# Designs tried in a protein design chat: VH-VL binders against q0atu2. Part 46

Target 1, 119 residues: q0atu2
Amino acid sequence: MLDKKARIRTSREYRNVFEKGKRLSGRFLIIYYVENALDNNRFGFITNKKIGMAVIRNRIKRQLRAIVREYQGQVKNKHDIVLVARAGIGKSSFEGMEKDYIAIMKKAGLFARNANKID

## First folded at step 18 (VH-VL)

Design ce2
Fold by OpenDDE, last read:
Structure ce2 (fold): chain C 119 residues (1-119), chain A 119 residues (1-119), chain B 106 residues (1-106)
Amino acid sequence: as target 1 above (119 residues)
Amino acid sequence: QVQLVQSGAEVKKPGSSVKVSCKASGYTFTSNYMHWVRQAPGQGLEWIGWINPETGHTRYNQKFKDKATITADESTNTAYMELSSLRSEDTAVYYCARTDEWYGYMDVWGQGTLVTVSS
Amino acid sequence: DIQMTQSPSTLSASVGDRVTITCSASSSIGYMHWYQQKPGKAPKLLIYDTSYLESGVPARFSGSGSGTEFTLTISSLQPDDFATYYCQQYDSYPYTFGQGTKVEVK
């Protein structure tokens, strides 16, 4: 799991990203991102009941955390990033979700251009 | 049941001000952003702005920046919109609508408040 | 601002007809929302995230699209469907709506 310092935890922190950040949409995900004044990145995850029951939402969050953890070392520093799971994400494969994340992060310029999956 | 109830119709003279209220019930007021949308007679919908009821932070459509002031009172679960320097072209039905800020759709609407500006 | 143009502005149709409404955005957006509004009533969320039906919305409604072109389709128009429909984006501020499409009885 993500370190505590790498997590967005409070409603205020989440909504700060929404209100001040930029937004980019992917196939299954939307990311909101804003520069922070810290020495590390923080990640947040948003789901709602339209995605599915609690079991589904928890699964999605678990998968997204796994993806973020895998690539966190390749993300440009000093950013708060919120991943919003959109409708239909529950029908996607893990690989599809990962692909979408990578694409959006690259489009946002948050990944190094040559960022690759960690083997 | 989630519900937004707005104040009644208003008839105002040019140059005056009006304050419309929107009382929320059936959900945690601070959990959703509140939007205001106007609809001139026989016309479409125009987004005015939103408020974060938790903090009072607002964002406006530039078109309405000097026209509308949006506020919220958490203690009464009520959002407000004040229109100043009323003109005939401000005649419209004004709606409050809640949204999950992360998803951007307005899933619950007030019944609307007709504001008529006439000399 | 992102401008959204609906086509047509007015549509005359009969019960049982297949109805298609288009919403064109001036720039590429991620998702489109659709609302239904009947005279004297507030808009009602119909479709969210381009293609997902809001709770209680009949299955005859559907949405699709991507980029700059989005569509709302009613497979078989019912009497309860005569109304004005609006598309909405929130990709950038200000949030904007299409000008509306009035579906009326032929």
Scores: ipSAE 0.917, ipTM 0.954, lowest interface PAE 0.5, mean pLDDT 96
Fold by OpenDDE, look of step 18:
Structure ce2 (fold): chain C 119 residues (1-119), chain A 119 residues (1-119), chain B 106 residues (1-106)
Amino acid sequence: as target 1 above (119 residues)
Amino acid sequence: QVQLVQSGAEVKKPGSSVKVSCKASGYTFTSNYMHWVRQAPGQGLEWIGWINPETGHTRYNQKFKDKATITADESTNTAYMELSSLRSEDTAVYYCARTDEWYGYMDVWGQGTLVTVSS
Amino acid sequence: DIQMTQSPSTLSASVGDRVTITCSASSSIGYMHWYQQKPGKAPKLLIYDTSYLESGVPARFSGSGSGTEFTLTISSLQPDDFATYYCQQYDSYPYTFGQGTKVEVK
């Protein structure tokens, strides 16, 4: 699991990203991202009941956290990033989610230039 | 049951102001953004703006930035929209609508408030 | 602003007909939402995230599309389906709706 320091935790923090950040849509995810005044990145995860029951939502969050954790060292620093799981994500594989995340993050230019990214 | 109940129809003179209310029930008022949408007679839907009831932060359609003022009172679970300098062109049904800000669809609507501006 | 253009503006059809409504966005968007509105009533969320039905919406409704082209389809029109339909985007501010498609009885 992500370090507490790397997590967006409060409603205010989440909504700050929504209100001030940029947005990019992927196949299963939407990311909202904004520069922060910290020395680290923070990640947030959004799901809703339309994705499925709590068990499903929790699974999706765990999977997204795993993906973010895997690539967090390659992400440009000083960003708050919120991953919004869209309705279709429940039908996606882990690999599909990962590919979508990578694609969106690349499009957003949030990966470090010298990052060892997988395609 | 989740519902939004708006104030009653208004008949106003040109140059006057009107304030429409939207009372929310059945859910946590601050958990969703509240939108206002206009529909002129026989016309389509037009987005006016939204408010974050938790903080009071608003975003407006530039078309309505000098026309509409959106506010919220958390203590009464009520959102407001004030229209100033009313003109005949402001005659319309005005709707409040709840949204999950991350997903952008409006899943619960008020019944609408007709504002008629006439000499 | 992202302009949403629906086609057709008016559609005359009979019960049992297959009905298709298109919504074109002036710029590429991620997802499209659809609403149904009956005379004198507030809009009702019909489809969200391009292709998912809101709770209680009959299975005869479906949505599809990507980029700038999206469609709402009613596989077999029922009497309860005569209404005006609107598409909506939220990718950019201001949020915008299509001009509406009125589905009326032939």
Scores: ipSAE 0.875, ipTM 0.946, lowest interface PAE 0.5, mean pLDDT 95
Fold by ESMFold2, last read:
Parts: structure tokens; C-alpha cells; sequence
Structure ce2 (fold): chain C 119 residues (1-119), chain A 119 residues (1-119), chain B 106 residues (1-106)
């Protein structure tokens, strides 16, 4: 579970990332990211009804949170990062989502360490 | 149920201004960004800008940043676009359209407002 | 700015024809949205995220592509499909549309 300090909480906080941040598209997800004024990173997660019913959306958010939690220690600090689930994400395995996350975070230059170990 | 209803057609003289309205119904007005799109006679679609109706923050296509002013009034669920210093080249149909900011497809459009700038 | 170039600009076709419209982006983009517009009416969302049909859109419509090249296909053109079609990118500001492809009766 992500710590409460590591969560983007409000609509305005989420929208700041959209309005001020950079964007990268992966196969199953899109990230938006911007430097924040805190000591830590914060993560947000977006799905919409086109992805599927609430059960499917909740499963996807849970899986993405687990992926973020696994790699959070390797992410450069002081960033707000929003993960947006693309329409095709429901067809992905957990491993597919994880590989996509690693690739786009590496491409964004957000890993401080060599976290991308899967080709 | 979800609907965007725009103000009626306008005929204006060069050098004047016009303010087009877009009244939203059937959804929570602040849950989506509102965009404005123009279509000159016989031409394609051009993005003008968006407004975050929660905060009033805007973003403009550079082409229109000195021409268009986008505002919103949450108390009436209405977005506005004002065009200043009208020229004959500003003759077009102007649409409002809502988006989910994270995904960017415009799933609901207003019916369009024809603005004619004529001597 | 990402320029979106549709081909062809105008396409004459008969009911039953397979119609293919292409949209080329000047830079790589992650996905494409497509709209249908009939004369005197607002555009209508047709396909989102490259290949997913909006609710109520008939299965004869499909979309595909990646990178800089995207297509919209109508497998068997119907009378209701004579319209102008626009692609749209949401990757970078300013958001841009293709110039449109008018599908008209042969």
C-alpha cells in the first residue's frame, strides 16, 4: 500500500500534473509527471468507464499501485506522477503492465537507479 | 442526457467583439475540461484552447492567445469564449466540446455557433 | 506543432465499398482519436485510443496504427457513412486535427 504522503489526493493536485507536467505514452499506460515542492514523490492513478466496469477499474488500480510500490525507492524524489490506464490495459497481464511502467519511467529519466532489468 | 447548448448565431462588424456561451447539463460541470474548436466555412477543425472549470485556468493555441478569452461560471454551468478585434477571417462556426483531460477525446460537442464578420 | 495529414482529402465511393482513410503525424504519437461530421452538424466521436469504438458506432468501423501512421477503415460503406472524417492528436500542444477526408457518393 502506498503511504498517505505518497498519494496525490485532490482534484486540483491531479490537475496540476496535467496542466504543468510532461506526458509519455506507453503500450498500456500514459504517465504525466511534474516536479513538486515536497520532500517525496506522490503518485496518482486514473481510469475511466471506457476501461471497464468498476470491478475491472479497481483491479487495474490495485495492480498499478503494487507496481509503483515495488519500484518507488528507485524513483527520483520530488515528483508528482500520474499513471493513466489506456483502453487496452484490461488485456494486459500484470507483468505486461510492469514492463510498460519500467520502460516509460526509464524513458522519462525518473529512475535514479538502474531499475530496468527486463528487456 | 449530457448536453452542451450554445448561444445563437451572431453577425458582427470588423473590429467588434463577440461572446459565445456554452451551457452544460446532465453532468458535473467541473468534472471535465471544456474546449473550444473553430471551423471556418468549408474548412477543418482547429483547437482554440481549454478551461479547467474548477479553477478557471486556461491554455490556448498560440494562434489564438491574443484573439480568444475563455472563461467559465460554475454557478450557471456555462463556459464562455470571447473573440476580440474581429476580422472577416474570424468568420467560422465555433464549437464547445468537453473532454476528460487525461484521455483527450471530445465525447460531447455543442451544436456550434456561427459567427459572421461582415462589413 | 504536430501536423496531421489525412489522405485522401476527398474519396468517392459506393455503398458496399471498403473505405480506408490514413492520417500521418509529423512526429510519433501514442494514439489517435477519430470523429465523423455530417453537414450542418457537430463532429461526433467515432474511435478513441486508435482502435476502440465509441458506444453506438457500428462494427464496420475500425481503427489501427502506431507511431506516425494511423488508419480508419469502413469495411462495407453504408448510406449513413457519407460524411467528413477527422483524426485528432492529444500528444502535444497545440492539439491538432487532420484536415479532413470527405467521403462522398460516387
Amino acid sequence: as target 1 above (119 residues)
Amino acid sequence: QVQLVQSGAEVKKPGSSVKVSCKASGYTFTSNYMHWVRQAPGQGLEWIGWINPETGHTRYNQKFKDKATITADESTNTAYMELSSLRSEDTAVYYCARTDEWYGYMDVWGQGTLVTVSS
Amino acid sequence: DIQMTQSPSTLSASVGDRVTITCSASSSIGYMHWYQQKPGKAPKLLIYDTSYLESGVPARFSGSGSGTEFTLTISSLQPDDFATYYCQQYDSYPYTFGQGTKVEVK
Scores: ipSAE 0.867, ipTM 0.927, lowest interface PAE 0.6, mean pLDDT 92
Fold by ESMFold2, last read:
Structure ce2 (fold): chain C 119 residues (1-119), chain A 119 residues (1-119), chain B 106 residues (1-106)
Amino acid sequence: as target 1 above (119 residues)
Amino acid sequence: QVQLVQSGAEVKKPGSSVKVSCKASGYTFTSNYMHWVRQAPGQGLEWIGWINPETGHTRYNQKFKDKATITADESTNTAYMELSSLRSEDTAVYYCARTDEWYGYMDVWGQGTLVTVSS
Amino acid sequence: DIQMTQSPSTLSASVGDRVTITCSASSSIGYMHWYQQKPGKAPKLLIYDTSYLESGVPARFSGSGSGTEFTLTISSLQPDDFATYYCQQYDSYPYTFGQGTKVEVK
């Protein structure tokens, strides 16, 4: 699980990322991101009922959290980042979500330079 | 079940103002942003702006920045849009529409309010 | 601003025809939403995220596309489908709609 201080908690914190942040779309994900005033990153996760029933939505969130945890050490600090699950995400594999996450984070310029850990 | 009901048609003189209301029911008012969209006679749709009803924060299409003022009243579940310094080119149907801010589709629309500006 | 150009602006068709409407964006877009509007009525969400039908939308409607080119298709036009259709981008401010495609009786 992500550390308590590395998670976006409140509606207002989430909406600040939407209102002030940049947006990029991948195959299965959309990310919104903005610099924060902290020394660390914070992550948030969004699904909606169009994705599927609660069991499916919870599975998707768990998978996304695992992906974020795996790569969080490579992410440039001082950002709030919200991952939004697209309607087609339920048909993806974990590897597909992971590949999509890596691609959009690279496109956003949010990975620190570490050639040994980034595809 | 989910419904947006707008105030009735208005006929206004140039230089006056109008305030259109949009009353929401059937959902938690602060769970979605409210958008305003205009449609001039015989023309397409133009996005005016949105409001975060939780905070009152707004964003406007630059075209309408000095024309439209969007507000919301949580106690009555009502969003408003005021148009100032009305001119004949402001004649249009004005819609409110509910949006999940992360996904951007307008899944519920008000019935529209015709504002006619003539001398 | 991302300009959205629909083609055609007006389409004359008969019941039973396959109808295709194209929406071209001036820059690459992640996905597209589509709305149907009948005279005197508010727009109604038809397709979200390029290809997913809103609840209650008949299966004869479909959407596809990526990048700058998106398509709405009606596989067998029905009387209820004579309307104006709008595409909408949500990629960047200001959010924009296509100019509309009116599907009318031939």
Scores: ipSAE 0.867, ipTM 0.928, lowest interface PAE 0.6, mean pLDDT 92
Fold by OpenDDE, fold request of step 22:
Structure ce2 (fold): chain C 119 residues (1-119), chain A 119 residues (1-119), chain B 106 residues (1-106)
Amino acid sequence: as target 1 above (119 residues)
Amino acid sequence: QVQLVQSGAEVKKPGSSVKVSCKASGYTFTSNYMHWVRQAPGQGLEWIGWINPETGHTRYNQKFKDKATITADESTNTAYMELSSLRSEDTAVYYCARTDEWYGYMDVWGQGTLVTVSS
Amino acid sequence: DIQMTQSPSTLSASVGDRVTITCSASSSIGYMHWYQQKPGKAPKLLIYDTSYLESGVPARFSGSGSGTEFTLTISSLQPDDFATYYCQQYDSYPYTFGQGTKVEVK
């Protein structure tokens, strides 16, 4: 689990990222990101019933949290970032999700300059 | 039984204004963004804007920023769109449509409201 | 703005025909949504996220594509399918629709 302070928790916080942030689409994910006024990053995760049953959605969220946790130390600070799981993500492997996350975060320029990015 | 019910057809003179309503039922009104879409006679669909019913925050198509004003009343589960300075070119069917803001598709539509502007 | 161009604008076909509608985006987008609209009725969501059918949509409908080129296909046209179809993007504001493709009886 991500640190409590590293999690977007309220609907208002989520929608703030949607309304004020930038958006980038990946193969399986969409990320919304915006600068925050904190000293840390916060991450949020969005799924819906079109992804699949609750068990599937929970699995996807667990996998995405694991990916985010692994690379969080390499992400530029002071950002709220929401990962939106698209319908096709359920057919993706963990490695596929990870690759997509890395690719989209690179495209967004959210990794630190000297980050050791692994595909 | 999610449903959007719009107000009835309007006939207006040029220069006047009209306010169309869209009442939501069957779901939590504030859980989804409400969009408005225009369709001129025999023409395609044009996105006007959306509103966050929870906060009232709006976003407009620049084409309609001076034409349309979108509001929402949580107490009545109703979204509104006011059109000002009506011209003949504003004659169209106007739709409200529910979306999941993160996914961008409009899964529930109102029946549409015909606004006719004529001298 | 991202312009969406559908092809063709009008398509005449017969029951049982395979029908393909193309939607081209002026810029690369992540996903395409498709709507069906019948005369005098509101549009209804048909396909979301490029290739997934909305609930209740027959399996004869399918969607595909990536980047700037997307397609909607009806494998075997049925009488209930004569309508106008619209593609839609939401990658950038403003959200935009294609101009529509009217599928009519030959």
Scores: ipSAE 0.921, ipTM 0.957, lowest interface PAE 0.5, mean pLDDT 96

Design ce2
Fold by OpenDDE, fold request of step 22:
Structure ce2 (fold): chain C 119 residues (1-119), chain A 119 residues (1-119), chain B 106 residues (1-106)
Amino acid sequence: as target 1 above (119 residues)
Amino acid sequence: QVQLVQSGAEVKKPGSSVKVSCKASGYTFTSNYMHWVRQAPGQGLEWIGWINPETGHTRYNQKFKDKATITADESTNTAYMELSSLRSEDTAVYYCARTDEWYGYMDVWGQGTLVTVSS
Amino acid sequence: DIQMTQSPSTLSASVGDRVTITCSASSSIGYMHWYQQKPGKAPKLLIYDTSYLESGVPARFSGSGSGTEFTLTISSLQPDDFATYYCQQYDSYPYTFGQGTKVEVK
């Protein structure tokens, strides 16, 4: 599980990322990202009912959290990042999600220079 | 069911202002951004802007930044759009439409409000 | 702004025909949404995220595409499908729509 301080929690925090941040689309997900005034990164996760039932949405969120946790140490600091699960993500594998995340994060330039898990 | 009900048709003189309302029901008003879209007679759809009903934060199409003012009243689940300094070219059907801001599609539309500007 | 250009602007077809509408974006976008509008009515969401049907939309509708080229297809046109169709992007502000494609009876 992500550290408490590494989580975006409030609606306003989420929507701040939407309103102020940049967006990049991947195959299964979109990331919104904006610099924050903290010394750490915060991550948020968005799903909607078009992805599927609550059980499916929760699974997707759990998988995305696992992916984020795996690579969070390699992400540039001082960012709020929201992962938005798109409709097609329900048909993707975990590996597919991971690959998509890495690709998007690379494209966004959000990985640290010394990152070693993204090759 | 989820629906948006707009105020009735308006006939206005040039130079006047008009305020169109859009009342939402069937869902949590603050959970979705509200968009306004213009459609001139026989023409296509044109995005005006959106509002975050939770905070009142707005984003406008630059084309309408000096024309439209979008507001929202959470207590009445109503979004508003005021058009100022009306000209004949402002004659159009104006729609409110809700969206999940993260996904960008407008899944519920008001019935539209015709605003006619003529001397 | 991202300009959205639909083709054709008008399409005459008969019931049972396969209809294809194209939407070209001036810049690469992630996803395309499509709306259907009938005269005197508000637009309705038809396809979201390029290829997913909104609830209640018949299976004869489909969407595809990527980058700058997207398509809406009606496999077998039905009387209820005569309408104007719009594509929409939200990758950049302002959100923009295609100019519309009117599908009319031949």
Scores: ipSAE 0.924, ipTM 0.957, lowest interface PAE 0.5, mean pLDDT 96
Fold by ESMFold2, fold request of step 22:
Structure ce2 (fold): chain C 119 residues (1-119), chain A 119 residues (1-119), chain B 106 residues (1-106)
Amino acid sequence: as target 1 above (119 residues)
Amino acid sequence: QVQLVQSGAEVKKPGSSVKVSCKASGYTFTSNYMHWVRQAPGQGLEWIGWINPETGHTRYNQKFKDKATITADESTNTAYMELSSLRSEDTAVYYCARTDEWYGYMDVWGQGTLVTVSS
Amino acid sequence: DIQMTQSPSTLSASVGDRVTITCSASSSIGYMHWYQQKPGKAPKLLIYDTSYLESGVPARFSGSGSGTEFTLTISSLQPDDFATYYCQQYDSYPYTFGQGTKVEVK
């Protein structure tokens, strides 16, 4: 999945993104993002019990990590980015989540120049 | 079960201050942000601010930034809101409510504390 | 600030009626939360993320909408449903509620 150094780990790291970051809502996802002081990006993933039981939540997180991994080389560096699964995400296909992610990341300006090369 | 229990009603004179408490039980206090919400007599709901009980970080509605001070004590699982320089217009019911910061719905509310300011 | 305007402000209805409350936001928002408040009581979460019922909320309640227009519907009003209803946005600071819609006995 993602390199350990590309993962947001602690509650305080996650909450820094919430408290200091910008927010954009998509159909199935919300992203929060903020510039960090590292050489690389870090990604975090949020679900809650309203999404479903643990097996469902874990599957959604795995799918989101796979999407992030596919496009991570195109993301501008030095950002902490948290993906929040909305209540309706369980009804989405993998491709629906992927399209939503691409749209949000483009709108946030987080893809490197020429992001239009990504669908 | 999850419960938020607020301190009792207060009658105060103009120019004084009041500190309302909100004691949490039935969940890990630092797992959720605590919000304060104001309801003047016969009126709707106004958001005052939140506190991250893990760190003590706060965010305020600009309207209340110089009026309200929100704090939390993790050792007693209690959030507080102090209102300073009370005026008659500060007469209201004050609620605490917990949220998951990523989703923003207030799923548990305190019973409310009536603060009456009169000469 | 995102202003939330509910319509109507007051609604007189009978048991069995279909009740519709709208909430208009001054700017596009991602989703809406709804609360029910009875006199002398704290608000209670009713609907989260536009259309999802909180646990224990009867199926006669539903929510819908997108962008700037959101709706709360009670398909067949029951005596327990006479209350004031509030919409809430969490899109930007300060978080705001609608002014409320009081549903009362006709």
Scores: ipSAE 0.857, ipTM 0.927, lowest interface PAE 0.6, mean pLDDT 93
Fold by OpenDDE, fold request of step 22:
Structure ce2 (fold): chain C 119 residues (1-119), chain A 119 residues (1-119), chain B 106 residues (1-106)
Amino acid sequence: as target 1 above (119 residues)
Amino acid sequence: QVQLVQSGAEVKKPGSSVKVSCKASGYTFTSNYMHWVRQAPGQGLEWIGWINPETGHTRYNQKFKDKATITADESTNTAYMELSSLRSEDTAVYYCARTDEWYGYMDVWGQGTLVTVSS
Amino acid sequence: DIQMTQSPSTLSASVGDRVTITCSASSSIGYMHWYQQKPGKAPKLLIYDTSYLESGVPARFSGSGSGTEFTLTISSLQPDDFATYYCQQYDSYPYTFGQGTKVEVK
């Protein structure tokens, strides 16, 4: 799992990202991102009931956390980033989610230079 | 059941102000953002702005930034929109609508409040 | 601002007809939402995230599209479907709606 300090935890922290951050849409995900005043990145994950039952939502969150963890070291520092899972994510594979995440993060310019990224 | 109930129709003179209320029930008021939408007679829908009922933070359409003031009272589960310096062009039905901020759709609407501005 | 242009603005159709409404965005967006509004009533959410039906919406409704072009389709128009339909984006501020498409009886 993500380190505790690498997690967005409170509703206010989440909504701060929503209100002050930029957004980019992918195929299955939307990311909201904003610079923070920390020396580390924080990640948050949003799902809703329209995605499916709690078991499904939890699975999706686990998958997204795994993806984020995998690429965490390649993300530019000092950002709060919220991943919003859209309704269609339930139809995607893990690889599809990963591909979408990478694509969005690249588009956002959030990966560090010379990062080894999956195509 | 989730419901938004707005205040009644208003007839105002030019230059005056009006404050429309939107009372929420059936859900946790602070869990969703409240939007206001304008619909002039025979016209389409125009987004005015939203408020975070938890913090009072607002965001406006630039078109309405000097026209509308959106507030919320958590103690009464009520959102408000005040229109100032009313003109005939402000004649419209005004709706409050609940959203999940992350997903951007408005799933619950008030019944609308007609504001008529005439000399 | 992202302008949303619906086509047509008005269409006349008969019960049983296949109806297609298009919404064109001035720039690429991720998802489109659709609303149905009947005279004297508030809009109601019909389709969210481009192609997902809101609870209670009949299966004859469908949505599709990507980028700048989106469509709402009614496979077989029913009497209850005569209304005005609006598309909506939230990719950029301000949120914007299409100008509406009125589906009326032929």
Scores: ipSAE 0.919, ipTM 0.954, lowest interface PAE 0.5, mean pLDDT 96
Fold by OpenDDE, last read:
Structure ce2 (fold): chain C 119 residues (1-119), chain A 119 residues (1-119), chain B 106 residues (1-106)
Amino acid sequence: as target 1 above (119 residues)
Amino acid sequence: QVQLVQSGAEVKKPGSSVKVSCKASGYTFTSNYMHWVRQAPGQGLEWIGWINPETGHTRYNQKFKDKATITADESTNTAYMELSSLRSEDTAVYYCARTDEWYGYMDVWGQGTLVTVSS
Amino acid sequence: DIQMTQSPSTLSASVGDRVTITCSASSSIGYMHWYQQKPGKAPKLLIYDTSYLESGVPARFSGSGSGTEFTLTISSLQPDDFATYYCQQYDSYPYTFGQGTKVEVK
């Protein structure tokens, strides 16, 4: 799992990202991102009941956390990033989510220049 | 049951101001952003702005930045929109609408408030 | 601002007809939402995230699209479907709606 310091934890922190950040849409995900004043990145995850029951939402969050954790070392520093799971994400595979995440993050320019996919 | 109940119709003279209220019930007021939308007679929908009821932070359509002031009172679960310097062109039905900020759709609407500006 | 243009502005149809409404965005957007509004009533959320039906919406409604082109389809128009439909984006501020498509009885 993500380190505690790498997590967005409060409603205020989440909504700060929404209100001040930029937004990019992918196939299954939307990311909101904004620079922070920290020395580390923080990640947040948003789901709603449109995705499905709690078990499904929790599964999705676990999968997204795994993806974020895998690539977190390649993300440019000092960003708060919120991943919003859209309604159709429940129909996607883990690999599909990962691909979408990578695509969005690249589009956002949030990966370091030397970032590579992990095979 | 989730619902938004707006104040009644208003008839105002040019140059005056009007304040429309929107009372929320059936959900945690601060959990959702409240939007205001205008609809002139026989016309489409225009987004005015939103408020974060938790903090009072607002965002406006530039078209309405000098026209509308949006506020919220958590203690009464009520959002407000004040229109100033009313003109005939401000004649319209004004709606409040709830949204999940992350998803951007307005799933609950007030019944609308007709504001008529005439000499 | 992202402008959204619906086509057509007015559509005359009969019960049982297949109806298609198009919404074109001036810039690429991620998702489109659709609302239904009947005279004297507030808009009602119909479709969210381009293709998902809001609770209680009949299966005859569907949505699709991506980029700048989105569509709302009614497979078989019913009497209850005569209304004005609006598309909405939230990718950029300000949020904007299409000008509306009035579906009326032929």
Scores: ipSAE 0.919, ipTM 0.954, lowest interface PAE 0.5, mean pLDDT 96
Fold by ESMFold2, last read:
Structure ce2 (fold): chain C 119 residues (1-119), chain A 119 residues (1-119), chain B 106 residues (1-106)
Amino acid sequence: as target 1 above (119 residues)
Amino acid sequence: QVQLVQSGAEVKKPGSSVKVSCKASGYTFTSNYMHWVRQAPGQGLEWIGWINPETGHTRYNQKFKDKATITADESTNTAYMELSSLRSEDTAVYYCARTDEWYGYMDVWGQGTLVTVSS
Amino acid sequence: DIQMTQSPSTLSASVGDRVTITCSASSSIGYMHWYQQKPGKAPKLLIYDTSYLESGVPARFSGSGSGTEFTLTISSLQPDDFATYYCQQYDSYPYTFGQGTKVEVK
């Protein structure tokens, strides 16, 4: 799981990423990202009821957290990053979400050198 | 029921100001951003700006930054938009609309306020 | 600014017709929202995230597209569908709408 310091916690912290960050859309995800004043990255996750019932939304969040954890060592530091689940994400496989995450993070320039190595 | 109720129609002289209100009910006022959108007679929709009612932070379409001032009063669950230095070109219907900031669809709209600027 | 161009601007159609409205963006966007507006009324959310119907919207409405080209389709036009339709992008500031497509009785 992500450490406590790697979590975006409050509404104001989330909304700072929306208000000041850049936005990129993938097939199943949207990311918002902005540089922060910390030494580390922080991640946030957004779903809504249009995605599906609570069990579906909880599964999606767990899958997204697992993906983020798998690649976190490859992400450039000092960023707040919010992953927003699109309406179609419930029909995606874990592999589909993972490929989408990799693609949009590369397009955002958020992977450091050696970005495609598995940690 | 979620509802946005706007103040009534206004007739103004050139050079004056007008302040349009938008009272929210049926949801937590700070849970959504409030947007203002204008529609000139026989024309399409133009985005004016948004306010984060939690913080009072605003963002404007550059076209309107010197024309419109958006505020919110959490104690009355009301957003406001003031238009200054009115000209005949400012004649339009002005809508408030709420948005989940992460997804961007405007799911609830006010009924609109006609502002007419005439000499 | 991302300019949104709808085609056609006006469309005359009969009940039962298949109606297609296109929205072209000046640069690539992730998805599109669509609104329906009747005279003297506020716009109403119709389709979100390109292809998903808002609650209470009939199944005859559908949306599709990606990149710079998006469509709204009414499979069999009904009397309640005569209205103006707007596409809306939320990718970058300023948020913009298409100029509108008026669907009117033939």
Scores: ipSAE 0.858, ipTM 0.924, lowest interface PAE 0.6, mean pLDDT 92

